# VH-VL binders against Adventurous-gliding motility protein Z (aglZ): the designs that were tried, part 7

Target 1, 119 residues: Adventurous-gliding motility protein Z (aglZ), of Myxococcus xanthus (q1d823r4to122)
Amino acid sequence: RVLIVESEHDFALSMATVLKGAGYQTALAETAADAQRELEKRRPDLVVLRAELKDQSGFVLCGNIKKGKWGQNLKVLLLSSESGVDGLAQHRQTPQAADGYLAIPFEMGELAALSHGIV
Below, E stands for the ipSAE of ESMFold2; O stands for the ipSAE of OpenDDE; V2 stands for 0.75 times the mean of E and O plus 0.25 times the DockQ between their complexes.

## First folded at step 1 (VH-VL)

Design t2 (framework fv_trastuzumab; at its last look DockQ between E and O 0.74; V2 from the best seeds 0.00; counts 0 for: pae E 7.2 > 2)
Fold by ESMFold2-Fast, scan of step 1:
Structure t2 (fold): chain C 119 residues (1-119), chain A 123 residues (1-123), chain B 107 residues (1-107)
Amino acid sequence: as target 1 above (119 residues)
Amino acid sequence: EVQLVESGGGLVQPGGSLRLSCAASGFTFSSYYIHWVRQAPGKGLEWVARIYPSGGYTRYADSVKGRFTISADTSKNTAYLQMNSLRAEDTAVYYCARVGYKSGWYPGYFDYWGQGTLVTVSS
Amino acid sequence: DIQMTQSPSSLSASVGDRVTITCRASQSISSYVAWYQQKPGKAPKLLIYAASSLQSGVPSRFSGSRSGTDFTLTISSLQPEDFATYYCQQSYSTPYTFGQGTKVEIK
C-alpha cells in the first residue's frame, strides 16, 4: 500500500498509475494535513512525499514521521524539485533521513524501482 | 526557433580523448534534459548519457560509464560530452537532443535533435 | 535494461500502401514510448510520443497505439517522402533504449 503526498494533480495521478501498474494499492493526499489524516486511518507501507507542499515542508513531515510512532516501520520516499541531488544527499545524513530520495524531474521507472527496493 | 548544434567531432586514436559541445538556442536551456545519442555507421541508435542542467542530474549508459563525462554550462547554454579512453566501438555520429516533457514532471521524448558530429576512433 | 524488440527489420511497400511496424517492450513501461523517422544522412525526427500522441506538424496518416507491452506505428497511406528507417524508443527508465529499426523501402 502506498500513500502519495503531492499537490499537483496530474503528477500525483501519473505516479499512482505507475505504482498501480507495478502492483501497489495507492491513496492520494494533497497536503501534509491530509497525509497525517490518512496515516491515522490506515498505516501504508510507503509514503511517497513531495518536499514542496502547500501547507508544510515535506522534509518536516518526514522528520515527524521518523520521530513519531511509525518511524521504524513506515518507509518514506522523498521527492524534491528544489533541493537538487546534493541537497538530498545532505538530508540522507540526518537523523530525519528518508528511506529513499528522487530529484524532480525523474523517470517514472525510477519511482517504481526505488519503491520496490524500499518496501 | 529551437536549435541544437554539435561540434568537436573528428578523428582520434584508440585511448585518446575528445570533447563534444552542444550549443542550444531558442529555449530555456536549464529546464530541459539534454541527451547524447550515438549511431555507429550503418547501425541503429544507442543512448549514451543525459543531464538536467539546472540540477546537474546525470546518467550514463554502462558502455561509457567511467570513461565519458556529461556536463553543462548554463551561462553559455552549452552541454558537453568529455570522452576519455576512446575505443574503436565508440566510432559513431553523436547527436545531442533535448527531452520534451509536460510541466517538468514527465520525461518523454526527443523533440529536437542536432545535426550530429562524427567521431572516428581509428589507428 | 529494458529491451525494445522491433519488427520487421525491413519491408518493401508501394505508395498508397498501409504500413504497420511493431515494437515490444521486455517489461511494463506504461505509455512511455516514442516513434522516430530517420532519412539517410539526417537526424531522427519525432513522429509519435506517449505511445499515441501525434507530434505537431506530423501528417495525420501516422498513428501510434498501445496494447500492454506491444506498441504499433501505422502509416495509413504511404507517401513518397515516407521511405525511411523508423525507430521506437522507451523513456520509462534509463538507459533509454531503441528498437533495432525498420527500413521502409520502395517496391
Scores: ipSAE 0.436, ipTM 0.824, lowest interface PAE 2.6, mean pLDDT 89
Fold by ESMFold2, look of step 2:
Structure t2 (fold): chain C 119 residues (1-119), chain A 123 residues (1-123), chain B 107 residues (1-107)
Amino acid sequence: as target 1 above (119 residues)
Amino acid sequence: EVQLVESGGGLVQPGGSLRLSCAASGFTFSSYYIHWVRQAPGKGLEWVARIYPSGGYTRYADSVKGRFTISADTSKNTAYLQMNSLRAEDTAVYYCARVGYKSGWYPGYFDYWGQGTLVTVSS
Amino acid sequence: DIQMTQSPSSLSASVGDRVTITCRASQSISSYVAWYQQKPGKAPKLLIYAASSLQSGVPSRFSGSRSGTDFTLTISSLQPEDFATYYCQQSYSTPYTFGQGTKVEIK
């Protein structure tokens, strides 16, 4: 089960299609608030999380996930279009590091491979 | 008018080096993946390397990894392929190509290609 | 690496024939397949992207389709300018890979 947190609807659907083809069940959230409601309803195996959300930074939500707000060992793959490869590398050095990172744009096969390796 | 023009091909000895250039015009160079694809005489197409110029994100085929370096100079709208430790199997026409885009998530398809530049590796 | 197995390697056809070329991917790749035409001494030209979408400026006699991991390029009525070599390509993951090509010749 993968929760995809992404404000751009067409991009979220494209990622969901790829992950469904790779054998995952998917759920979508457009905002950090929607993602939190989904996490409270049921725990996914992986959260694919956009840093640039409408309502709050995905880095903040990642931090809350990694500190255990919805349980320990919840996996996060963090995506960003604005942080660049260096910004993501810096976040990886923090205590709130995600389990994986992708700089946008990326090939969709890379999304599938990293999601599998994290889960 | 999107245009890609390769240059720098020629005859080199095994173990030698060449640098290929791909001069781009008619589009925002820094915002597109630029690829090198090669074709040995009488053979099919083989992907070689790619770069996203604004981020410097590179990938290489295993056959060239460690020997070839792709780079870009956004001030000159030019991508480069530095080829070192050349082997006979590197003999090919080298094309540069732009991946088409649609909102950054669009799967890469080569919508524009240069004319190619021939590299011959022979004693 | 994702292998693209293209068939046939060559075919002979007459003007007006329907021509079908297939590629099989070695794994699931969704619809991330493109088709190219290449004439001798020229760079490849994009015909079809996303398995079935026609590139702008390409004649409507070209079409693409997908069934699972099998991908098909069809030329509904072959024209003299269509004698060329055709390649499929996957863009799902690097390294991007091409089929070995299908040479379409005059019968």
Scores: ipSAE 0.041, ipTM 0.703, lowest interface PAE 7.2, mean pLDDT 87
Fold by OpenDDE, look of step 2:
Structure t2 (fold): chain C 119 residues (1-119), chain A 123 residues (1-123), chain B 107 residues (1-107)
Amino acid sequence: as target 1 above (119 residues)
Amino acid sequence: EVQLVESGGGLVQPGGSLRLSCAASGFTFSSYYIHWVRQAPGKGLEWVARIYPSGGYTRYADSVKGRFTISADTSKNTAYLQMNSLRAEDTAVYYCARVGYKSGWYPGYFDYWGQGTLVTVSS
Amino acid sequence: DIQMTQSPSSLSASVGDRVTITCRASQSISSYVAWYQQKPGKAPKLLIYAASSLQSGVPSRFSGSRSGTDFTLTISSLQPEDFATYYCQQSYSTPYTFGQGTKVEIK
């Protein structure tokens, strides 16, 4: 099961379509708050998490997930459109690093491949 | 009006180098991937490389890795393809083309193309 | 790499004919397929994107469809200006790959 946290609706649906085609069950959350509610209801295997969310930084949410009750057992793939690879590179050096990073924009095949590598 | 204009093609000997340019206008250069696609005489289309000018995200076809370098100058709205160690099989019309950025994902279709520049590698 | 197997390599048709060109992807690629038309000495022109979306300015006689990994370009009624070479292309993952092309010739 994959939880997609993305505020851009069409983007979220596109990712869901690709991941479903790859054999995953998907759920969508539009905000960090939605994501947290969803995580409490049903634990996914992977959270595909946009860094740029409306209500909270996905970087912060990733950290909260990693520090939370699931710890390292809940995998996170962090998506970000930050300029260059430096931002993602810096975040991956932190104790609350995601399990994978993907720079936006990306090819959907890369999302699928990276997801398979993580879970 | 969206325009892409390639230049820099010509005749070069095997092992030689050439740098192609793709001058873009009529759109926000930083919001699009720029790709190079080539076509050998009488043959089909072959993807070569791509770059996202604002982020520097590059990818290459295996056939050109280590020999070709794609780059971009956002101040000039120009993308480049530095081609080194050229081979006869690199002979082709080289097109630059843009791919739009939509909703954070890469749709991957080439909506605008240049008219191409011919590169001939021959002794 | 993802292969796009395009068929036929060439076909002869008359004005007014229904023309169908097919590409089969070597794996699931969702709908990340585009179709292009190319005339001699010219750059390719985008016709269809996202498997079935018609590019702006392209005549409605062109259409695209998907069935699993099979993608089809259809020209409902061939016009004189449609004699050209057509290519499919996948953008699911790099390296991007094209079909080998289909030359549509006048019968």
Scores: ipSAE 0.790, ipTM 0.916, lowest interface PAE 0.5, mean pLDDT 94
ESMFold2 (binder alone), look of step 2: mean pLDDT 91; pTM 0.940

Design t3 (framework fv_trastuzumab)
Fold by ESMFold2-Fast, scan of step 1:
Structure t3 (fold): chain C 119 residues (1-119), chain A 123 residues (1-123), chain B 107 residues (1-107)
Amino acid sequence: as target 1 above (119 residues)
Amino acid sequence: EVQLVESGGGLVQPGGSLRLSCAASGFTFSSYYIHWVRQAPGKGLEWVARIYPSGGYTRYADSVKGRFTISADTSKNTAYLQMNSLRAEDTAVYYCARDLRYYPSGSWAFDIWGQGTLVTVSS
Amino acid sequence: DIQMTQSPSSLSASVGDRVTITCRASQSISSYVAWYQQKPGKAPKLLIYAASSLQSGVPSRFSGSRSGTDFTLTISSLQPEDFATYYCQQSYSTPYTFGQGTKVEIK
């Protein structure tokens, strides 16, 4: 089960299509608030999380997940258009680090391969 | 109407350079990946390069990497392919094409193609 | 790189025939396959995307299907305007790659 948190609808659908093709069940959330509601209803194995959301930074949501009751048991893959590869490498060194990172733009094959490696 | 129009093709000597242009109209140019695809005479299609115009994000086929540079001018709605160190095997019709989905949705297909411009690399 | 192996390289058919063209990907690419029609002296025209989605304005006699890494383009009843070369393409990852083409010729 993968929760995809992404405000750009067509991008979210593209990611869902790839992950379904790789054998995962997917759910979509458009905002950090929607993602938190989905997490409370049903725990996924992986959250694919956009850093640039409408209502909150995905970095902040990642930190809240890692500090919360799930801790390291809930895997997070962080996607960012603004941080670049070096900025994401820096975040990986923090206590709130995600389990994987992809800089946008990326190829859908990279998403599938990295998701497989994390779960 | 949605259109892409190529220009800049011609005859060039091996080792020479050419710059191709792809003029876009009828859609938000800056929001779509723009591709160059070539076809050698009597042969099949080969993808060459793509750009996301607003971000300048580029990808290239290995056969052209280091020799070709794709760029875009969003104020002119035009993409370019600068071709350096041209070889006989670069002889082809060069097409400009648009991704079906706008960025960042990822590539699905190329829905709009230009008419093509012929590049001949010969002595 | 992902190789797309297309078959047959050419076929001869008559108006009204059912035509099938196949394409095999060298690895899993989900449904990120498109099919194009190209007539002599013209740019390619998109027929099918996402393996099975018909592009707007394309006649319903064209259809696409997927089975694993195998993809098929079908023309249910060939028309005179369908004599052309057909290409498959993967859009899963760069470099995007095309099959070598199938020329559909009049019998």
Scores: ipSAE 0.023, ipTM 0.704, lowest interface PAE 6.2, mean pLDDT 88

Design t4 (framework fv_trastuzumab)
Fold by ESMFold2-Fast, scan of step 1:
Formats: sequence, structure tokens, C-alpha cells
Structure t4 (fold): chain C 119 residues (1-119), chain A 122 residues (1-122), chain B 107 residues (1-107)
Amino acid sequence: as target 1 above (119 residues)
Amino acid sequence: EVQLVESGGGLVQPGGSLRLSCAASGFTFSSYYIHWVRQAPGKGLEWVARIYPSGGYTRYADSVKGRFTISADTSKNTAYLQMNSLRAEDTAVYYCARGTYVYGSWRYFDYWGQGTLVTVSS
Amino acid sequence: DIQMTQSPSSLSASVGDRVTITCRASQSISSYVAWYQQKPGKAPKLLIYAASSLQSGVPSRFSGSRSGTDFTLTISSLQPEDFATYYCQQSYSTPYTFGQGTKVEIK
């Protein structure tokens, strides 16, 4: 089960379509607040998390997940358009590192490939 | 050690077909993108196609779209390039290359095979 | 398609020289650029990825930099084994495209 946290609706639907095609059940959250509510209701195996959410930084939500009760068993794939390759490399060196990273733009096959590798 | 070995190149007439193989070893084949890159004699590099073996996700250059098909057999750790309706401009050394994982992307080619020559001529 | 324009097409240099090769993208591609070295009869070898990251095992005399859509490969002190053809590549979107190559020749 994958929770997709992404404020851009069409992009979220594209990601959901690819992941459902790969055999995952998907749920969508548009904000970090919605994502936190979804995590409390039902734990996913993977969170696909946009860094540029409309209500707060996805980097902050990633840190909260990794410090919280789910940290060891809940995988996070972090996506960013504004941080780019260099910014994601820096985050990877922190104690709150995600399990995977994709810089936007990426091809949808890369999302499926990386998700399989970290679940 | 990581190794990629191409085979299947040769001389073929225009309009003919040929299948190239890329045998991979030394890494988890199903977890990496495999690319084909070609180089015409005395010319530069041209990306041809890629595949993610586990998912069968493929992309092609417009110059080969509809004529070439990339595939992979994960049980044999081998990728293939089926080339149909070959043209003189397809004459090139064909390299198989592994896409390296950098920040969730398989876009950089860290290991290459030795190449196999395809000559399309009458 | 994104075009990568590489300059110069060839240059002559001596051992110990600083060599600079430039590549320009036809549009914004962030830092999705790699540089490859190719010697006659051999497959290309990855030198630099993500515009400025040095591939493991590549000598530190090689470096890459970015300024907007302009990318540069620098060899700070040319060695005999560096005489080769160099290619830039964009990996921002498919089809991935290469520059036309720069041949570094002995002066």
C-alpha cells in the first residue's frame, strides 16, 4: 500500500496510475496535514512524498515520520522539483534521510522501479 | 565485477532484421535500467532505447521507434534489441550500458559493454 | 529534442596543459549532464555525472561545472592517457542526447 502525498492533482493521478499498474494499492493526500491523518488511520508500506507541498515542507514531514513510531518500518520516497539533484544529495546525508529520492522531472517508469526496490 | 557483453552484430541487407543480445553479470540485473547506445563509424554517440527489466518499461529514440524493440529476460540476465526494417543509417557499433542509480534515477551510464558492429549494406 | 552543442570540435594540447571543453543545452536541463571519455576502439567511460560529481576511480584533475545551460569539463593538467574524444550528454528527458564530441589531440 502506497500513500501518495502530492498537491498537484494531475501529477498525483499519474503516479497513482503507474503504481496501481505495478500492483500497489494507492491512496492520495493533497497536504501534509491530510497525509498525517491518513498515516494515523492506516499505515502504508511506502509514502511517496513531494517536498513542495502547499501547507508545509515535505522534508519536514519526512523528518517527523523518521523520528516517529513508524520510522524504521515505513519507507519514504521523496520527490522534489525545486531542490534538484544537489539538494536531494544533501538531504540524503542527514539522520532523517528518505529511503529513496527522485528529482522532478523523472519518467514514470523510474517511480515504479524505485518503489519496487525499497518496499 | 560488473560486466556487460554484447553479441549478435553482423552484416545485413537494407530491409533486413537482426537481434542483438546484452548479457549482464555481477549485479542485480532486474534492479537497473539497461540502455542501447550506438555510434556510426567516425561519428558521435546516439542513445537508442532503454528498458527497466522487472517492469518492462521502455523508451525509444524517434529514429528507431516502430522498427526496434527492446526486451529483457530476467531469468537469463539478458537484454535484447530486435532491429527490423534496417537502413544504411543504422550502421553503427551498438553498445549496451547500465543506468547508474543517482538520487532515484538511472540516467547516467556507468558500465558499458565492448560493443558489437552492425553493418547495413548490400 | 534537447540539443547539446559541444565546442570545440577538436583541440591540440601538450602534457601539463589546462584543457576546457564546453557544452550548451538548447533549453534548461538543471544539472542532468554527464561527461564521457572515449579512446579509439573502446567503449565510453563515465567521468562526471550530475554536472559536477566525479565518478569513483576518475582522477581529480577532471572536474565539471554548470552555468545556466552552459556546462564545462576541465582537465587541470593534461596527462598522456587523457588524449581521447570527450562527449557531454543530457539526461533530463528522453531521448537522451549527446554533444558531437571534442577530440583532444597531441600538439
Scores: ipSAE 0.042, ipTM 0.708, lowest interface PAE 6.4, mean pLDDT 88

Design t5 (framework fv_trastuzumab)
Fold by ESMFold2-Fast, scan of step 1:
Structure t5 (fold): chain C 119 residues (1-119), chain A 123 residues (1-123), chain B 107 residues (1-107)
Amino acid sequence: as target 1 above (119 residues)
Amino acid sequence: EVQLVESGGGLVQPGGSLRLSCAASGFTFSSYYIHWVRQAPGKGLEWVARIYPSGGYTRYADSVKGRFTISADTSKNTAYLQMNSLRAEDTAVYYCARGYSDILSGTYPFDYWGQGTLVTVSS
Amino acid sequence: DIQMTQSPSSLSASVGDRVTITCRASQSISSYVAWYQQKPGKAPKLLIYAASSLQSGVPSRFSGSRSGTDFTLTISSLQPEDFATYYCQQSYSTPYTFGQGTKVEIK
C-alpha cells in the first residue's frame, strides 16, 4: 500500500495509475494535514511525498515520519521540483533522510522502479 | 556477469552526427543509471551525460547540452548517445558506465565500465 | 561546478613503496568521492567509493580517507600491476567532475 502526497491533482492521478499498474494499492492526500490523517488511519508500506505541498514542507513531514512511531519501518520516497538532485543529495545526509529521492521532472517508469526497490 | 558494450564510434566531419550505443547485460537495466564519460587522447576523464533507463531524468554536461541527446530502450537493454553538431574537441574515447540509480546507493559510484568506442572528429 | 584538484600529476615509485595521492574539492562534498584506476588502453576500474569504502574484489592494499575537503588514496605496498593512472571523482553535484589524474610510473 502506497500513500501518495501531492497537491497537483493530475500529477497525483498519473502516479497512482502507474503504481496501481505495478500492483500496489494507492491512496491520495493533497496536503500534509490530509497525509497525517491517512497515516493515523492506516499505515502504508511507502509514502510518495512531494516536498512542495500547499500547507507545509514535505521535508518537514518526512522528518516527522522518521522521528515518529513507525520510524524506519515506514518507507518514504521524496519528490522535489525545487531542490533538484543536488539539493536532495544534501537531505540524504541528514537524520531525517528519506529512503529514496526523485527530482521532478521524471518518467513514470522511474517512479515504479524505485518504489519496487524500496518496498 | 555484468557487461556494457559500446559501439558506433568512427570518423566524422566537423558539424556531422554520430549515434553511440551501449548494450547492457547481466543486471536489471532499469534499476541503474547509465552514464557516458569521455576521454580525449592523452587527457583525463570528462562526464558527459546520464540517463535512468526507464526513460527517467536526464542530465548533461554544459559542453554538450543542446547538441547531445541521451536515450534508452529498455526492451533492448541499450542506451544511446546521439551526437549532433560535432566539433574537433569532441574527439575522444566514449565509455558507458553503470551508476547506482538513486541516493539509496550512497554516493553514485560508476562500478562497471564498457571497453570504450573511439570518436574522431576531423576533416 | 565543483573542482577536483589532484596531486601530484605524476610520481615515480618502486615495488613495495607506499604511495599516497591527494584530491582536494573546491567545496564541501561530504563523502561523495570515488577513486578509479586506469591502465593504458583500458577502461577505468572502480577502487574506492564513499571516500573510504573498498570495492568488492579490490586488494586490501588500497585504502581511501577523508579530512574535510581533502581526500587521499593510499597504496600500502605497491605491486607491479598497480602502475597506472588514478582519478578521483565527485558525485555530490552535477556535472560530476574528475581530478586531472595521477600517473604512477616505475622508477
Scores: ipSAE 0.005, ipTM 0.547, lowest interface PAE 13.5, mean pLDDT 83

Design t6 (framework fv_trastuzumab)
Fold by ESMFold2-Fast, scan of step 1:
Structure t6 (fold): chain C 119 residues (1-119), chain A 123 residues (1-123), chain B 107 residues (1-107)
Amino acid sequence: as target 1 above (119 residues)
Amino acid sequence: EVQLVESGGGLVQPGGSLRLSCAASGFTFSSYWIHWVRQAPGKGLEWVARIYSSGSSTRYADSVKGRFTISADTSKNTAYLQMNSLRAEDTAVYYCARGGTRYFPWSTSFDYWGQGTLVTVSS
Amino acid sequence: DIQMTQSPSSLSASVGDRVTITCRASQGISSYVAWYQQKPGKAPKLLIYAASTLQSGVPSRFSGSRSGTDFTLTISSLQPEDFATYYCQQYYSYPLTFGQGTKVEIK
């Protein structure tokens, strides 16, 4: 089960389609607040998380997940369009590092391959 | 010490085939994307193909699609470029380059390159 | 495909000069640009990635900047070892594409 947290609906739907094709059940959340509700309702195996969300930074949500707020060992794949290589590389060096990162844009096949390697 | 070493280049006539090898050492091969980039004599750089070591993600330039096949053998830390139906325009030095990690396929440029291997397609 | 138009094709400079090389993308590519240095008979060497981030071990006289779809590589005080050909590259989308190269030669 993969939770996709992404404000751009068409992009979220494209990611969901690829992951469903790879054998995963998917759920969508448009905001960090919606994502937190989904995390409390049903714990996923992986959170595909956009850094640039409308209501708060995805980096903040990633930090809360990695601190164990919704259980230990919840995997996070962090997506960013604005942090670039520098921002993502810096985040990777923190104790709250995600399990994977993708800079937007990326190929959908890379999303599937990374998700498989993380889960 | 990160090192990439190409081999397998040589002279081949049009329509022929060659297989290039890229032997990697000094890093975890399975954690990186491996690319082939070529350079025709006296000209600029052209990206050719890429692979992640799992083999499930390959991509090719349109100029080589259907003729070239990229592959990897993680047990040998080696990537390959099988080149079929070679044309005079494929004449170039072929470089193997490391770019991107499992986590950052697009976010890291080519930080290490091999020394290159020359492929000459001529009758 | 994203076209990277690099200018000038060549330039002549003296040691100590400030050298500027420009690269223009045919569409928006954010900051997904790298710069490489290539000396005759050698493989390219990464200088800059993410438009402005200096690769470790590269001298601080090299810098990169972005303005929209225009990218600039600057060498603040040219040294003898800097005479080489320089290439820009976009890694925003496939196929990955390079500029045509700029040869920096002795005046």
Scores: ipSAE 0.006, ipTM 0.576, lowest interface PAE 10.6, mean pLDDT 86

Design t7 (framework fv_trastuzumab)
Fold by ESMFold2-Fast, scan of step 1:
Structure t7 (fold): chain C 119 residues (1-119), chain A 123 residues (1-123), chain B 107 residues (1-107)
Amino acid sequence: as target 1 above (119 residues)
Amino acid sequence: EVQLVESGGGLVQPGGSLRLSCAASGFTFSSYWIHWVRQAPGKGLEWVARIYSSGSSTRYADSVKGRFTISADTSKNTAYLQMNSLRAEDTAVYYCARDLGVTYTGVSYFDYWGQGTLVTVSS
Amino acid sequence: DIQMTQSPSSLSASVGDRVTITCRASQGISSYVAWYQQKPGKAPKLLIYAASTLQSGVPSRFSGSRSGTDFTLTISSLQPEDFATYYCQQYYSYPLTFGQGTKVEIK
């Protein structure tokens, strides 16, 4: 089960399509608030998390997940269009580090391959 | 110090084959995306192919798809470009280039380039 | 494919001049543009990525900016070592595409 947190609807659907094709069950959340609601309801195996959400930073949500009840067991793949390699490398050095990172744009096959590697 | 060194270029006839090598040193090869970018004499740059250096993911320009194969040997820290069914329009200096940083996505811009190796396809 | 169109194809300038090179994308590509410098017989060298972020070790006289689908590389005070060909590159989507190049020549 993968929770996809992405505010751009068409991009979210494209990611969901690829991951369903790879054998995952997917759920979508458009905002950090919606994602938090979904996480309270049911634990996914992986959160695919956009850093640039409508309502708050995905980096902040990543930190909240890592400090939460599933921090050790819930995997996070962080996607960013604005942070670049240096920003993502810096985040990896923190206690709130994600389990994987993808810089937008990326090929959809990379999303599937990295998801398999993490979960 | 990061270094990429190309080899294997030369003169080949149309329809021929050639294998290029890109030897990497000074970084953890298996953690980086490696690309081939070519430049025809007096012309601009054209992206050709990429591979994640552990060998897990490849992508090709339409102009070379089905004719060129990119591969990597992590034990030798070397990426390869096998070029088959060569055409006169494949004549170019071929550069290997590294994506900036260590990510599974690659950033698809290039912080280090090799010196290039010339491929001439002519009778 | 995304087309990157550079202007001008060449320009003549003197040491100390402000040089501006423009690159236009055929569609929206956010800030996913890199700029390279290439000297004769040499490989390209990365100057700028993410439209405006200066690569480590590149002199501060180089800067990049974005306005919509227009991207600009500026050299604020041209130095002798800056005479070269400059290329923009989009990395928004595959295939990766480059501008045709702008040659900066001695006046």
Scores: ipSAE 0.000, ipTM 0.558, lowest interface PAE 14.1, mean pLDDT 84

Design t8 (framework fv_trastuzumab)
Fold by ESMFold2-Fast, scan of step 1:
Structure t8 (fold): chain C 119 residues (1-119), chain A 122 residues (1-122), chain B 107 residues (1-107)
Amino acid sequence: as target 1 above (119 residues)
Amino acid sequence: EVQLVESGGGLVQPGGSLRLSCAASGFTFSSYWIHWVRQAPGKGLEWVARIYSSGSSTRYADSVKGRFTISADTSKNTAYLQMNSLRAEDTAVYYCARGPRYTSSWLPFDYWGQGTLVTVSS
Amino acid sequence: DIQMTQSPSSLSASVGDRVTITCRASQGISSYVAWYQQKPGKAPKLLIYAASTLQSGVPSRFSGSRSGTDFTLTISSLQPEDFATYYCQQYYSYPLTFGQGTKVEIK
């Protein structure tokens, strides 16, 4: 089960389509607030999380997930268009590190492969 | 408003080289994938290569890998396709096409250039 | 590589006819299919993406649909300017691949 947190609706639908094709059930959230409501309703196995959300930094939501706010061992795949490779590498060294990282743009096959490797 | 213009095509002998250019205007070049797609006379479309304008992400069709090199100059809003070791099978009209800002996986090619003809013959 | 098989290779039709073109993917590609129109001597033009989303500026007589790995382009009432070759394309994974094309000819 994967929760996709992404403000760009078409991009979110594309990611959902790829992950459904790979055998995952998906849910969508447009904002960090929507994502938190989805996490309260039903815990996913993986959160695919955009760093650049309109209401809050995805890095902040990642930190709250990794602190165990919605339980232990919830996996996060962080996507960023503004953080370069260096910025994502830096975040990887923190206690709030995600389980995977993709810089935008990426190929949808990479999303599916990395998601499989994480869960 | 959005425009892609190819140039550099011509006649070459097998084993020769050509460099194609794709000049972009009317959009933020650095925010899009640029692809090369070719079409042999009377045949269908074949994807050749792509680049994200920063140059850090390139990919090639197996048929051209090791012979063709895609590059981009963001200061000139131009993508290039350097074609080496040309074969008769490379004879085609070469189009450049724009991909989406985020990935090519959710929006295909929304704008195409007019094409430039490459003829490889002895 | 994902193979896209179009049928028919060509068809003859009259103005006002309903035309359907089918494209089959060799594996699951979700809805990552686009349709292009190409007129002689011209570059392809995007008509439909995400299997069924009409590109801005494209006439509403064009529509796309998906059933599993089968994709259909429909022209509800063929116009003189619609005589062209049509291509499907998958953009699910690299290498990006196209169907062989369907030539829509005047009857």
Scores: ipSAE 0.007, ipTM 0.597, lowest interface PAE 9.7, mean pLDDT 85

